# Designs tried in a protein design chat: VHH binders against Uncharacterized protein AF_1353. Part 30

Target 1, 325 residues: Uncharacterized protein AF_1353, of Archaeoglobus fulgidus (o28918)
Amino acid sequence: AEEKWKMKVIWHVDTSGEPFMDLSPDGELAAAVDWNNAKIYLVKPDGESVVFDIQGQDAVKPVVSGVALKDGVAYVLGSYEDFVGIRKYSWNGEVGEERHGWAGSVSDNILRSPSGNHLCYLITIDAGKQELYCDGVKMTLGGDYYFLNSVSDSGVVVISSGDGTHVFKEGNEVLSFNTSNVVAYKDRVLVNEEDFLRVYDLSGNLVGEKEGYTFSLTTLLRWTLLPTERYIFRYEPLEDTHVITWDIKQVETLPGFPQFANDHFVVTSKNGVLHCYSLKDFHEVFSVEMPEDDGLIKLSDDGRVMLVSGENGGYWLYVSSENNF
Key: E = the ipSAE of ESMFold2; O = the ipSAE of OpenDDE; V2 = 0.75 times the mean of E and O plus 0.25 times the DockQ between their complexes.

## First folded at step 17 (VHH; framework vhh_gefurulimab)

Design V5 (from T4 with Y31H S56Y; at its last fold request DockQ between E and O 0.63; V2 from the best seeds 0.00; counts 0 for: pae E 3.3 > 2, SAP .678 > .668)
Fold by OpenDDE, fold request of step 22:
Structure V5 (fold): chain B 325 residues (1-325), chain A 123 residues (1-123)
Amino acid sequence: as target 1 above (325 residues)
Amino acid sequence: EVQLVESGGGLVKPGGSLRLSCAASGFTFSHYTAAWFRQAPGKEREFVSVIYYGGYKTYADSVKGRFTISRDNAKNSLYLQMNSLRAEDTAVYYCAAGPRFWLSLKEKHYDHWGQGTLVTVSS
């Protein structure tokens, strides 16, 4: 029988500013940043929450650039009063800092791998000088202005600039491309070269390609292509979500824009409704009305916990009800 | 006071090139998502190009391969290199800056705007 359940809002907070949030893969912890007020909320699936002041004793309000959850700790990337880097929060409070640069340094972005086993963040120390930190290891970047595109569960790190993309594994550059549209999944990279979607292994071998398939970053730093273990979800402009296999064959179409995917579920949005589909057979597991338009979506691996944001803030934590279909 | 001031517009022949500049004051340009928009006579303002604070760039389909957006942090300026100009590129070009992490193609996501600079492509 097809497994279905209803989702209910168990927690909500009004916030304002850019929505930085994360949900642990196991759904046990959600992190939501109130950007304008420099606060971070940690929320459990039972609705219990704690809030911390990111500014603390600082005279200047920090500029948060992102948050990522790893091992029950929220890593808040930001530009703080005297440094750029990380403030760490657990359920019990602030548990540490990673301090870099100086008061004039700027935080760029932070990403974790899908499983959370890798975490990278990018910062700008000075003009023309950036530092990439992955799992505590620093790499200095010079010359171009880089953006952190992707971090895979196998430790593949993708950074891009206006001039192209560099792919790293274990601190070594393994690939480069003349496009900024590159994402990694485990030991594969998906590349939008010209009018082609191409899949490469880390040796640079072409695994597959398809003409006419493209993808890019959109608002809130969302890619129009989401890779998973079995499927690649690609948004076709003015159409719907195409479900593609790794040999780049379309096998299904799902309604709407692909908001989020893990190895078990994909969430799409259409006409103000979020639809969650099982990747086993693409049956709909649940649907909910979006509380606000154009927010971010995160879903737990088991599909039972979902974190939703608004475009300009606000967060809703959904949990599956006990009433299964 | 936050200000964006465009320059570099003018009359150019089809196939020609222009480089637009946008000088920012009252804020650090590199802390924002910056974009170029344009408005042709009798048409709605449309997206041209955006550069993310981290350097990611994207372009409207109509200008891909011809236009290049760039930023000089030292000069606190945004640029648009326009090559292979066409008559349909005639418009007032606007520089815009928005929230740091927005790669939006929509006007509403940009809080700061310049006055615009006119580009006329005509034989």
Scores: ipSAE 0.254, ipTM 0.656, lowest interface PAE 2.4, mean pLDDT 93
Fold by ESMFold2, fold request of step 22:
Structure V5 (fold): chain B 325 residues (1-325), chain A 123 residues (1-123)
Amino acid sequence: as target 1 above (325 residues)
Amino acid sequence: EVQLVESGGGLVKPGGSLRLSCAASGFTFSHYTAAWFRQAPGKEREFVSVIYYGGYKTYADSVKGRFTISRDNAKNSLYLQMNSLRAEDTAVYYCAAGPRFWLSLKEKHYDHWGQGTLVTVSS
């Protein structure tokens, strides 16, 4: 058994409105949006922070629908005074915009892949017309009203409308499903069809399945199933965190809801406590009390920087004491 | 003035069906996450179903497979089709709107509420 890490809050801000945040995979930059006041904070793991006014010179307060970090830059998706799109912020200030549509257009959502090597966002230009931008490449979508489910490190993009889902790779549709409960990890697609969990490759081959395993989207748009390189963490239907391999074999059960996972760690929550487990041997690396009953969680690849939001406002950046000494 | 008005409640026998409606006015309802909650006498209000503004739907475990949420953007309306009704479904049913960009199963995240419509499931 290894000694537990000590995690300390090194930065906190009180905010209000819907929580939008991101943490770079290397833990070197966090972004947090004060939704009602149109501010964005950028924070480093030493506790230093800067704040920017997302409204800037606009006469109308923007409506933010997401934030993602890529290459030290925060991409803030929103409906701005006369366009829909992205305002970009680095440590030293605003560094650009991606402007689309017009004043009546609306922003939908933005996601990055787990490593941050792919970034996609979805906007609605006019009734019946959406645009999906992935790594600067545009795809026009028509007919249905879609939302963006997931983006994988290999560039798999999953979008859904109602009970239908389309899966894209390199701008081409490669799979579709009659369910909206679909997420991707690299070139593997996890699907909850009827009462089955199914795993497909991009050629449509079924590579694993299990009757009675389900998953869905819950509060704060958290999936109840989290795939990683080696393991899949599932919550439904039995609660707690059930750890399965990609051939759908259960190998471990951890207490609590699977809040976040990367290829090295899983963070669960139970009774107001966050528990982080190493995926090497499932030992508990750290535990901390949550500042609120619920919220969003992001953890760096090395497990030493964690960003936590509240459900009604507030952000907390935790850092291992080893990172501060 | 923002307003949500439920209708379609009533008395039904076990195994029966009802369709609830919620008419929204004073805002663009289709831009919000919308939900149904219910409250049985003497109980806390509980989540029933939610439809995300992007079309994703989910349900409380107790109603999965029996209830269907839907919306009609042209009519600014939310619906709940309730089939295979049971005595434990007896409650006042409320429609609610909010949050805008997040899905939520928690009542405290909804800014706008209807007055409720009573559903009684009894022999």
Scores: ipSAE 0.396, ipTM 0.728, lowest interface PAE 3.3, mean pLDDT 90
ESMFold2, look of step 17: ipSAE 0.320; ipTM 0.678
ESMFold2 (binder alone), look of step 17: mean pLDDT 84; pTM 0.864
OpenDDE, look of step 17: ipSAE 0.017; ipTM 0.421
ESMFold2, look of step 19: ipSAE 0.012; ipTM 0.388
ESMFold2 (binder alone), look of step 19: mean pLDDT 84; pTM 0.863
OpenDDE, look of step 19: ipSAE 0.008; ipTM 0.257
ESMFold2, fold request of step 22: ipSAE 0.012, 0.011; ipTM 0.409, 0.377
ESMFold2 (binder alone), fold request of step 22: mean pLDDT 83, 83, 84; pTM 0.859, 0.851, 0.863
OpenDDE, fold request of step 22: ipSAE 0.023, 0.021; ipTM 0.508, 0.446

Design V6 (from M2 with S56T F101Y Y112H; at its last look DockQ between E and O 0.02; V2 from the best seeds 0.00; counts 0 for: pae O 14.5 > 2, placed apart)
Fold by OpenDDE, look of step 17:
Structure V6 (fold): chain B 325 residues (1-325), chain A 123 residues (1-123)
Amino acid sequence: as target 1 above (325 residues)
Amino acid sequence: EVQLVESGGGLVKPGGSLRLSCAASGFTFSYYAAAWFRQAPGKEREFVSAIYYGGTKTYADSVKGRFTISRDNAKNSLYLQMNSLRAEDTAVYYCAAGPRYWLSLKEKHYDHWGQGTLVTVSS
């Protein structure tokens, strides 16, 4: 018999503004930012939560640009009163800051690797001058304005601008492309060149290609292509999700838009319903109605904890019935 | 204090060679992109060559095949080997350091500059 479980809302908060959230891979901690009120919620799967004021003693409300969880700490990227950078929160409260730039500097975006073993964030210090911080190491960027595209578990970092994409590993540039549609998974890079999806290794060798398999960045900074260990999930406009192996063969089609994937599960949305499928055999393990409009989704590695946001705020934490605390 | 100091300039005949050096101090030069610019009398400063953090080199079309840029990170130094010099190469040559990564050859993207060294190519 195929394993299935029911998901129940165990925690909910009404917020407003752009949703910034994260869920630890083990599902033990969720972070949700109330953008308009400059607050961050940390939530455990038993429904217990704490809330902190991100503004603190500042006279000016911060502009948050993202949050990432690493080692039980929420890294909140933002532009604050006197600096741009990070404020850190654990369950017990604020635990630190990383201050960069000046009061007029701008925060760009923050990403962690799937496992959480790498964390990078990008900030704009001045016009045409950015700083990329990865695991505490700074890289100064000049020229055009860059965007942080991807961070892999192998420490591969992808940044893009109107002038192209650059791929870094251990602080060294290893690849570049004439497209902005590039994401990394471990030591592989997926590239949308022209009308092709191409897979490269870090030496620049073409591993595979498929004509017609394009992908791009959409609203809420979501890619229409999600790589995992075994499968690449690609959304086909006006159609469904293609399940592709790394040899660039389509092996399955799943209904809807791929919202999130890890190495064990993929979550798609269709007609206001979230569907979670096992990557073992693609059987549906659970489904839930979306509480609101299309927002962000994060799922734990075991598929038992799911964090859902609305497009303009609001958060719901779902827990499997078997994980009742 | 950050400092770049150029040396090696001088008078040379057409067809001759010079090697310019740039010594960096006050910062970790190896973490920066480095470039040579030049400014001829009555002209705007122009790009000559650059070496990126990863070692990739680029040259202006006017100097390709004649000039070679290199760096010694251990010595915090930048070099420009200039061969087959021409009268039109006469200029003050400037060493510059920029961000670790940049996509533009424009001088505005370089944060640190030397005072320059004069190269005169004349018969």
Scores: ipSAE 0.000, ipTM 0.239, lowest interface PAE 14.5, mean pLDDT 91
Fold by ESMFold2, look of step 17:
Structure V6 (fold): chain B 325 residues (1-325), chain A 123 residues (1-123)
Amino acid sequence: as target 1 above (325 residues)
Amino acid sequence: EVQLVESGGGLVKPGGSLRLSCAASGFTFSYYAAAWFRQAPGKEREFVSAIYYGGTKTYADSVKGRFTISRDNAKNSLYLQMNSLRAEDTAVYYCAAGPRYWLSLKEKHYDHWGQGTLVTVSS
């Protein structure tokens, strides 16, 4: 076997509640939410960290629905004392808010694109009224309780409700589907409809399909299919991770569930072990035992910084012996 | 006072269909993730299907393509349409609700549970 990178835990915190975290693609900043105690940690790859109180001066504890990092700022989506929206934190403290709705409004979810160049969040203002914010631009949605499935680096935004999905580009609906199992990568849309995996361009042309290659959401709101520039990683239960090219042909099998992927690496989990593979040749670059039996994973573009959560609290920041300082 | 009450269980022949219902009261059910679990005699309780606040659904592999989960927000109700039933589907079926931020296969993530309804698939 080729020599593996040695990954060291350089920061850890015990927390409680639902895991919400993010890691900037360059690996220079991690964010982790202590959900039950309303704290946010910001962490650098050298192990230095700061912590802030998300509740601030509010009389009631916020309900956090997500966090995303953009340009050194953590965007914390939540239901706060008298509004829903965003509280923003940088290394030196709170740096702003985006206030919407009222005390009875609900924060839904927040996503950034893989490279971090787009950030969207979804809120419910009142019964039958939601607002989608992407890069500071509002779209009002009516009638249903939508979920934000996907935001691509080219600005494709996918939202779903029930068994339906709407796909937007530049604020305009460009496609819709009769399934909620839809994600995007750049200008390509992957759809699980009927018993098929289908790939569409934004003009609605079918550019690839394969019967039996289904996918969906699973635990911790993880997709069983992860698209990247060159490959699509698909989980088949009890059959590991199938590596598929964009012409929908399988070229490799990796052990376990595809936890995270970017254009350079994929991290899978099997039997309590995280395995990271290079997409250049699929050699294993590192493996680590998971701190808990399940959790969320984020990895930097260079593969050298990894943020891991437990499924109900606890965060670990790993850095390779050769780090990106 | 939070309650989940299942109904619709019964005896059905192999290949048949059955629709389970779960009525929720004492909370806004539509703002929670909701799920069906089942427990066969002598076995551990196992995940069947879940539906997230925004309507996203997941299914155990053993029931994909045969079972459909749905909810009716106006009635605070959860449903499980079971088609092409098999002997292996014989179990007590439980309705559960938990935090809206989880789409979970694990029992520990659900705070509220129904009493169960028996489904028997037999000739």
Scores: ipSAE 0.011, ipTM 0.372, lowest interface PAE 9.1, mean pLDDT 87
ESMFold2 (binder alone), look of step 17: mean pLDDT 83; pTM 0.856

## First folded at step 19 (VHH; framework vhh_gefurulimab)

Design Xa (from V5 with S30R K108S; at its last look DockQ between E and O 0.10; V2 from the best seeds 0.00; counts 0 for: pae O 12.0 > 2, grease 24.5 > 24.2, SAP .717 > .668, placed apart)
Fold by ESMFold2, look of step 19:
Structure Xa (fold): chain B 325 residues (1-325), chain A 123 residues (1-123)
Amino acid sequence: as target 1 above (325 residues)
Amino acid sequence: EVQLVESGGGLVKPGGSLRLSCAASGFTFRHYTAAWFRQAPGKEREFVSVIYYGGYKTYADSVKGRFTISRDNAKNSLYLQMNSLRAEDTAVYYCAAGPRFWLSLKESHYDHWGQGTLVTVSS
């Protein structure tokens, strides 16, 4: 058996409130929000960090609803004193804002695509009116209960309201479904309907299906199904992580709940331990004990930088130790 | 001032129904995850149901199919429709709000709490 990588905590902060965080795919920048104290930390893989006050000169503490990293900049979606939208932070401080709505408007959620090449956020301007911004392009939606489910690297955007879902590509609705359990990977759309997992292309052709392979959004707002380039990771409650190919055939079982996946690694959790597996051959690359019972996980594309939040507060940045060449 | 005020509790026979309401004021309710918890005499407070701003919701296994949580952000109100009530549903019901975007079963994740409303289910 190969020697596991040793992952070392190189940075930690105690925080409180909703854990919002992101890690750039190259592992070079992490962002972590101290929700209750209105602070954002930016952290590099060498352990250097900076902190900024996201309230700024406002008289009212912002209500943050998410953060996403793009090109070295943290986009902090929130409801600010006089607007809803984005405050942007780079290593050297605040570098801009995207202002929408008015003081009564509400931020809903923000997502980036897996590679970070697309970034979308959803806001509620007034009752019955939401706006979706993707890569700076606005789309007005009729309704105030939409939620942004996923954004793919090819620009597929999935939003849901009640029991319905709308799928957009380049601002145009291309599919709709009578379920809210819909996510996308590139130009493939995965749907849980009628007790089936179904995969559609953007023309509406059914590409694959399997009865009983259901998925949903968990109580921690994490999907129980995570698509990647080669594999789909599906949580079977109490039966671990099932590894499925895109023709909907199970090829492997991994222990625990699938916390995060990218095109190279999957991180599962079981009994307070995080396990990282290479998607090349499913060998375990590293394991670490979680600092708290549960939390959010982000991992760099190369698997060597991992950002972990605690369910009760706090963030930990893990980096791999290197041996001599 | 910050307030959560429950109402609608009372005495009901097994198999009956009640609708609980919670009125919120003094904070931006529509930004908050909202939940119902309950505490039976001599027991720890336990999760009943939670609803996120966008309509996602979850229930304790003991109430699934019998209770329905809902919210009206325009009226700053949270509701719990309780059907097919059983003796074990007897408890003080609390509404709670936390500025969370994840559905949480843990009471420590909620910042604001009401005073509670008593529901008694007896023949």
Scores: ipSAE 0.056, ipTM 0.516, lowest interface PAE 6.7, mean pLDDT 87
Fold by OpenDDE, look of step 19:
Structure Xa (fold): chain B 325 residues (1-325), chain A 123 residues (1-123)
Amino acid sequence: as target 1 above (325 residues)
Amino acid sequence: EVQLVESGGGLVKPGGSLRLSCAASGFTFRHYTAAWFRQAPGKEREFVSVIYYGGYKTYADSVKGRFTISRDNAKNSLYLQMNSLRAEDTAVYYCAAGPRFWLSLKESHYDHWGQGTLVTVSS
């Protein structure tokens, strides 16, 4: 018999504003930002939660641009009263700040690797001046506006400017592409070039390609779709979503639109219902009705903890009913 | 509900000046990045100017030195002072706010949009 489990809401909070959230890969900690109220919630899978004021003593509410969990700490990227950078929160409270730039600087985005072993964030210090911070190391970027596209578990970092992409490893640029649709997974780079989906190694060797198979970086980032060990995802607006293997030879069709994927599971949305499928054999492991239109989804590696946001706020933490916490 | 309403557009002669206003409701500009975009007839919408949360301002090259973006927090309004107007400045001007995915020069960066106000520069 195929393994299935039921999910139940264990925690909920009403929030407003842009949803920023993260879930640790092990599902032991969730972070949810109440954007309009400048608060962050940290939630455990047993339903216990703490809340902190991101504004603190500042006279002005911060503009949060993202949150990432690493080693039990929530990194809140934002533009604060006097600086752009990070405020850090653990279960016990605020544990630190990383201050950059000035009051006029802008926070861009923050990404962690799927396992959480790498964390990068991008900020705009001044016009034409950006700084990329990865694992505490600063890289100064010159030129046009860059965007942080991807951070892999191997420390591969992808940034794009316009239609150009730069791939970094250990602070060194190793590859570049004439497309913005580039994602890294471990030491592999997935590239949408023209009408081709291509996979490169870090030496620039083509390891796979398929004509007519493409992906949108915007879609991937928006829905927090990450490449898995075996699969990537292709969205077709008028058709069902397809799952493509790394060798780009096998294609599977999933019902609904993918909301999230990890190495083991993919979550799709159809008719207000979230469906989670095992990537081992694509059997459905659980389904849940959404309380409202979903925004973002995060799923633990074992598929037993799921954090869901509404489009305009609100968070729900789902936990397997079989979990004894 | 968030709403942006532009005003101040109209007909002006080359070399003239206009001041556009954008009134926000349902949110506070002071906590957002705000921008002006414009769309000329038969052309794509293009970036004009942005004021960031911290007050930093940037402009498209085509309007630098001529246009000034500003924000009045008390009035919860965004402004675009347009001086030395040219025929090529003719367009529908749109107010935008709310940072999302970071590309400050692109439409996708902004969550909220007004309906636009028409500026016509003609002799």
Scores: ipSAE 0.006, ipTM 0.252, lowest interface PAE 12.0, mean pLDDT 84
ESMFold2 (binder alone), look of step 19: mean pLDDT 83; pTM 0.860

Design Xb (from V5 with H31Y F101Y; at its last look DockQ between E and O 0.06; V2 from the best seeds 0.00; counts 0 for: pae O 11.0 > 2, grease 26.6 > 24.2, placed apart)
Fold by ESMFold2, look of step 19:
Structure Xb (fold): chain B 325 residues (1-325), chain A 123 residues (1-123)
Amino acid sequence: as target 1 above (325 residues)
Amino acid sequence: EVQLVESGGGLVKPGGSLRLSCAASGFTFSYYTAAWFRQAPGKEREFVSVIYYGGYKTYADSVKGRFTISRDNAKNSLYLQMNSLRAEDTAVYYCAAGPRYWLSLKEKHYDHWGQGTLVTVSS
């Protein structure tokens, strides 16, 4: 009955080093970092691309720790020669910097919300002192060493250290937990406490839970739980994706590991094959052989543009056959 | 010059305890993901435990509840507390350091390795 889309590789580059990439939700711009050579590629869905040198006039190669796209601009978080912060690139070149700290400061990580309306990054200025920047607003952190877990479209920001987590909204801490396994979707907070998956609102009310539904970070800093508007996708230890509604009831099982999800599609991987399913009815929209056994995945909101990395370099941009020029 | 040196291995009876240490030098250890792997005779090297630069840690199923990973960044040291030891825990234990930005259970993601320390669990 329903025809599967044909996805074509319209752009590829060989790179080396840790993969850092992003794809705008509308699919109109992809960013890919050649980590070892300090290059950033910007790519359009018609296959046009430009490349910029992230090092510029610095005497030393930057250490990049992430990239995020917002409003046609790539924000490259890194440890640069004499500062830590952001170098910004648009299609026509470098368009700005956000400079902090000093030569000994270290970049931690950068995340955007699913729609791209919020962007946060975390940096370490000195031992025991970090700064969190969200939409240009700074918060100074101390007493621990934090990692940025999650940024939601409603502006909920989750940071964790060891076995502790702090949840912020509009610069104010609203919740804390004794676990680092915490992510957010809009104003809902999903927590792996003990042997439970629990969902809290921002007032701290428990609104759902299920024993045995644990989740965590895994290789390539991928969460094994991916919340979306209607569904939550959870990796079950036996290679499958469980599809869960917000009242924490399983309604579907999909093959493989949940690599990426948005409010319309989920992409799973199994045995070297990427499978994309529509969240309308869970039919398979497309499948492609992965170029590498492991890597990162980003998909546009309409499902027609997909950016794939290898585990240690290499990027492929796929576009549906309906999007041919 | 990067160096990782394990210590604390030895002979212990089943049900006993042992604490392994790994001393790091030549790099800023606190900015790295650090892990323990082990290799029993005739077997492939296998993951035991990992601790992320931000303190996140996890364990292989075979050691959960018996082993505890920890780090002391001031001393550039990684530790593995091993309790309730069993004969199948007999192996050479290796410490490893890998990229700051990756949590990894895979051997291939670690660039720096120690020479190992032998743990023998026998009655």
Scores: ipSAE 0.108, ipTM 0.568, lowest interface PAE 5.9, mean pLDDT 88
Fold by OpenDDE, look of step 19:
Structure Xb (fold): chain B 325 residues (1-325), chain A 123 residues (1-123)
Amino acid sequence: as target 1 above (325 residues)
Amino acid sequence: EVQLVESGGGLVKPGGSLRLSCAASGFTFSYYTAAWFRQAPGKEREFVSVIYYGGYKTYADSVKGRFTISRDNAKNSLYLQMNSLRAEDTAVYYCAAGPRYWLSLKEKHYDHWGQGTLVTVSS
């Protein structure tokens, strides 16, 4: 018999505003931001939670642009009263702050690698001046406005500007493309070039390609492309999710829109139900009906902890019913 | 369905003022980058102004000091206050929305567009 388990809500909070959240890969810590109230919740899988005020002593409410968990610390990217940058929170409270720019600066986005071993965030200091921070190292960007596309577990960082994308590793540019649709996964780069989905290694060698498969990172929609070690998940509007191997030769289908994927599981959404499939054999391991329209989904590596947000707020932490924490 | 609808265009004399509005539906507009573009007759569409998620504003040089972009989150709306209008400001003005982290002056980076509203500046 295929392994299946039931998921139950172990924690819930009502929030308002755009959801920003993260779940550690091991599922041991969840971070959920109440955007309108300038609060961050840290939640453990046993349902215990702490809450901190992101505004602190500031006279103005911060504008949060993202949150990422790394090493048990939540990095909250935002525009604060006097600076743009990061406020750091652990279970024990605020543990740090990284100040950049000035009150007029803008926070762009923050991304961590799937394993959490790398963390990058992008800020706009002034018009035409951006700074990329990766693992504490600053890179000053000049020229057009950049956006941070992807951070891989191998430390590959993808930023795009205008018609071009730049791929960095260890602070050095290793590749560039004439498209903004580029994602990194480990040491591979997935690129949408014309009507092709292509996979390159960091030396620029083409590893695979598939005609007719495209994706966009600029869409207001959620992920249209989710890479894993073995598979690329691609959603086509009005169609089922396509599962493509890295060589892009084998294609399978899963129902629903892909919401999240790691190396072991993929979560899709269909008709208000989240379905989680094992990437070992694509059997469904659990499904849950969403109390509201889902915003973001995060899943632990073992598939036993899931954090779900609503489109306009609200968070639910699901845990396997078999897990006794 | 995501929709942007512009309004407020019309005929105005040189030196006059207009206020354009853009009403968004189908998504929370305030969470996104919003911009105004315009297309004059026989010309390509050009950037006018952008307001980013964080509230940062940028203007084309040609409209700087005369135009002001703003948004009302409660009304899910974008505005463009146009003062000291000139004949060269005559164009169809478009409202556009893109990802919040996309700091771009290029139209290709905006996913959603309105149908436009015509502004004619003539004596």
Scores: ipSAE 0.007, ipTM 0.246, lowest interface PAE 11.0, mean pLDDT 86
ESMFold2 (binder alone), look of step 19: mean pLDDT 84; pTM 0.867

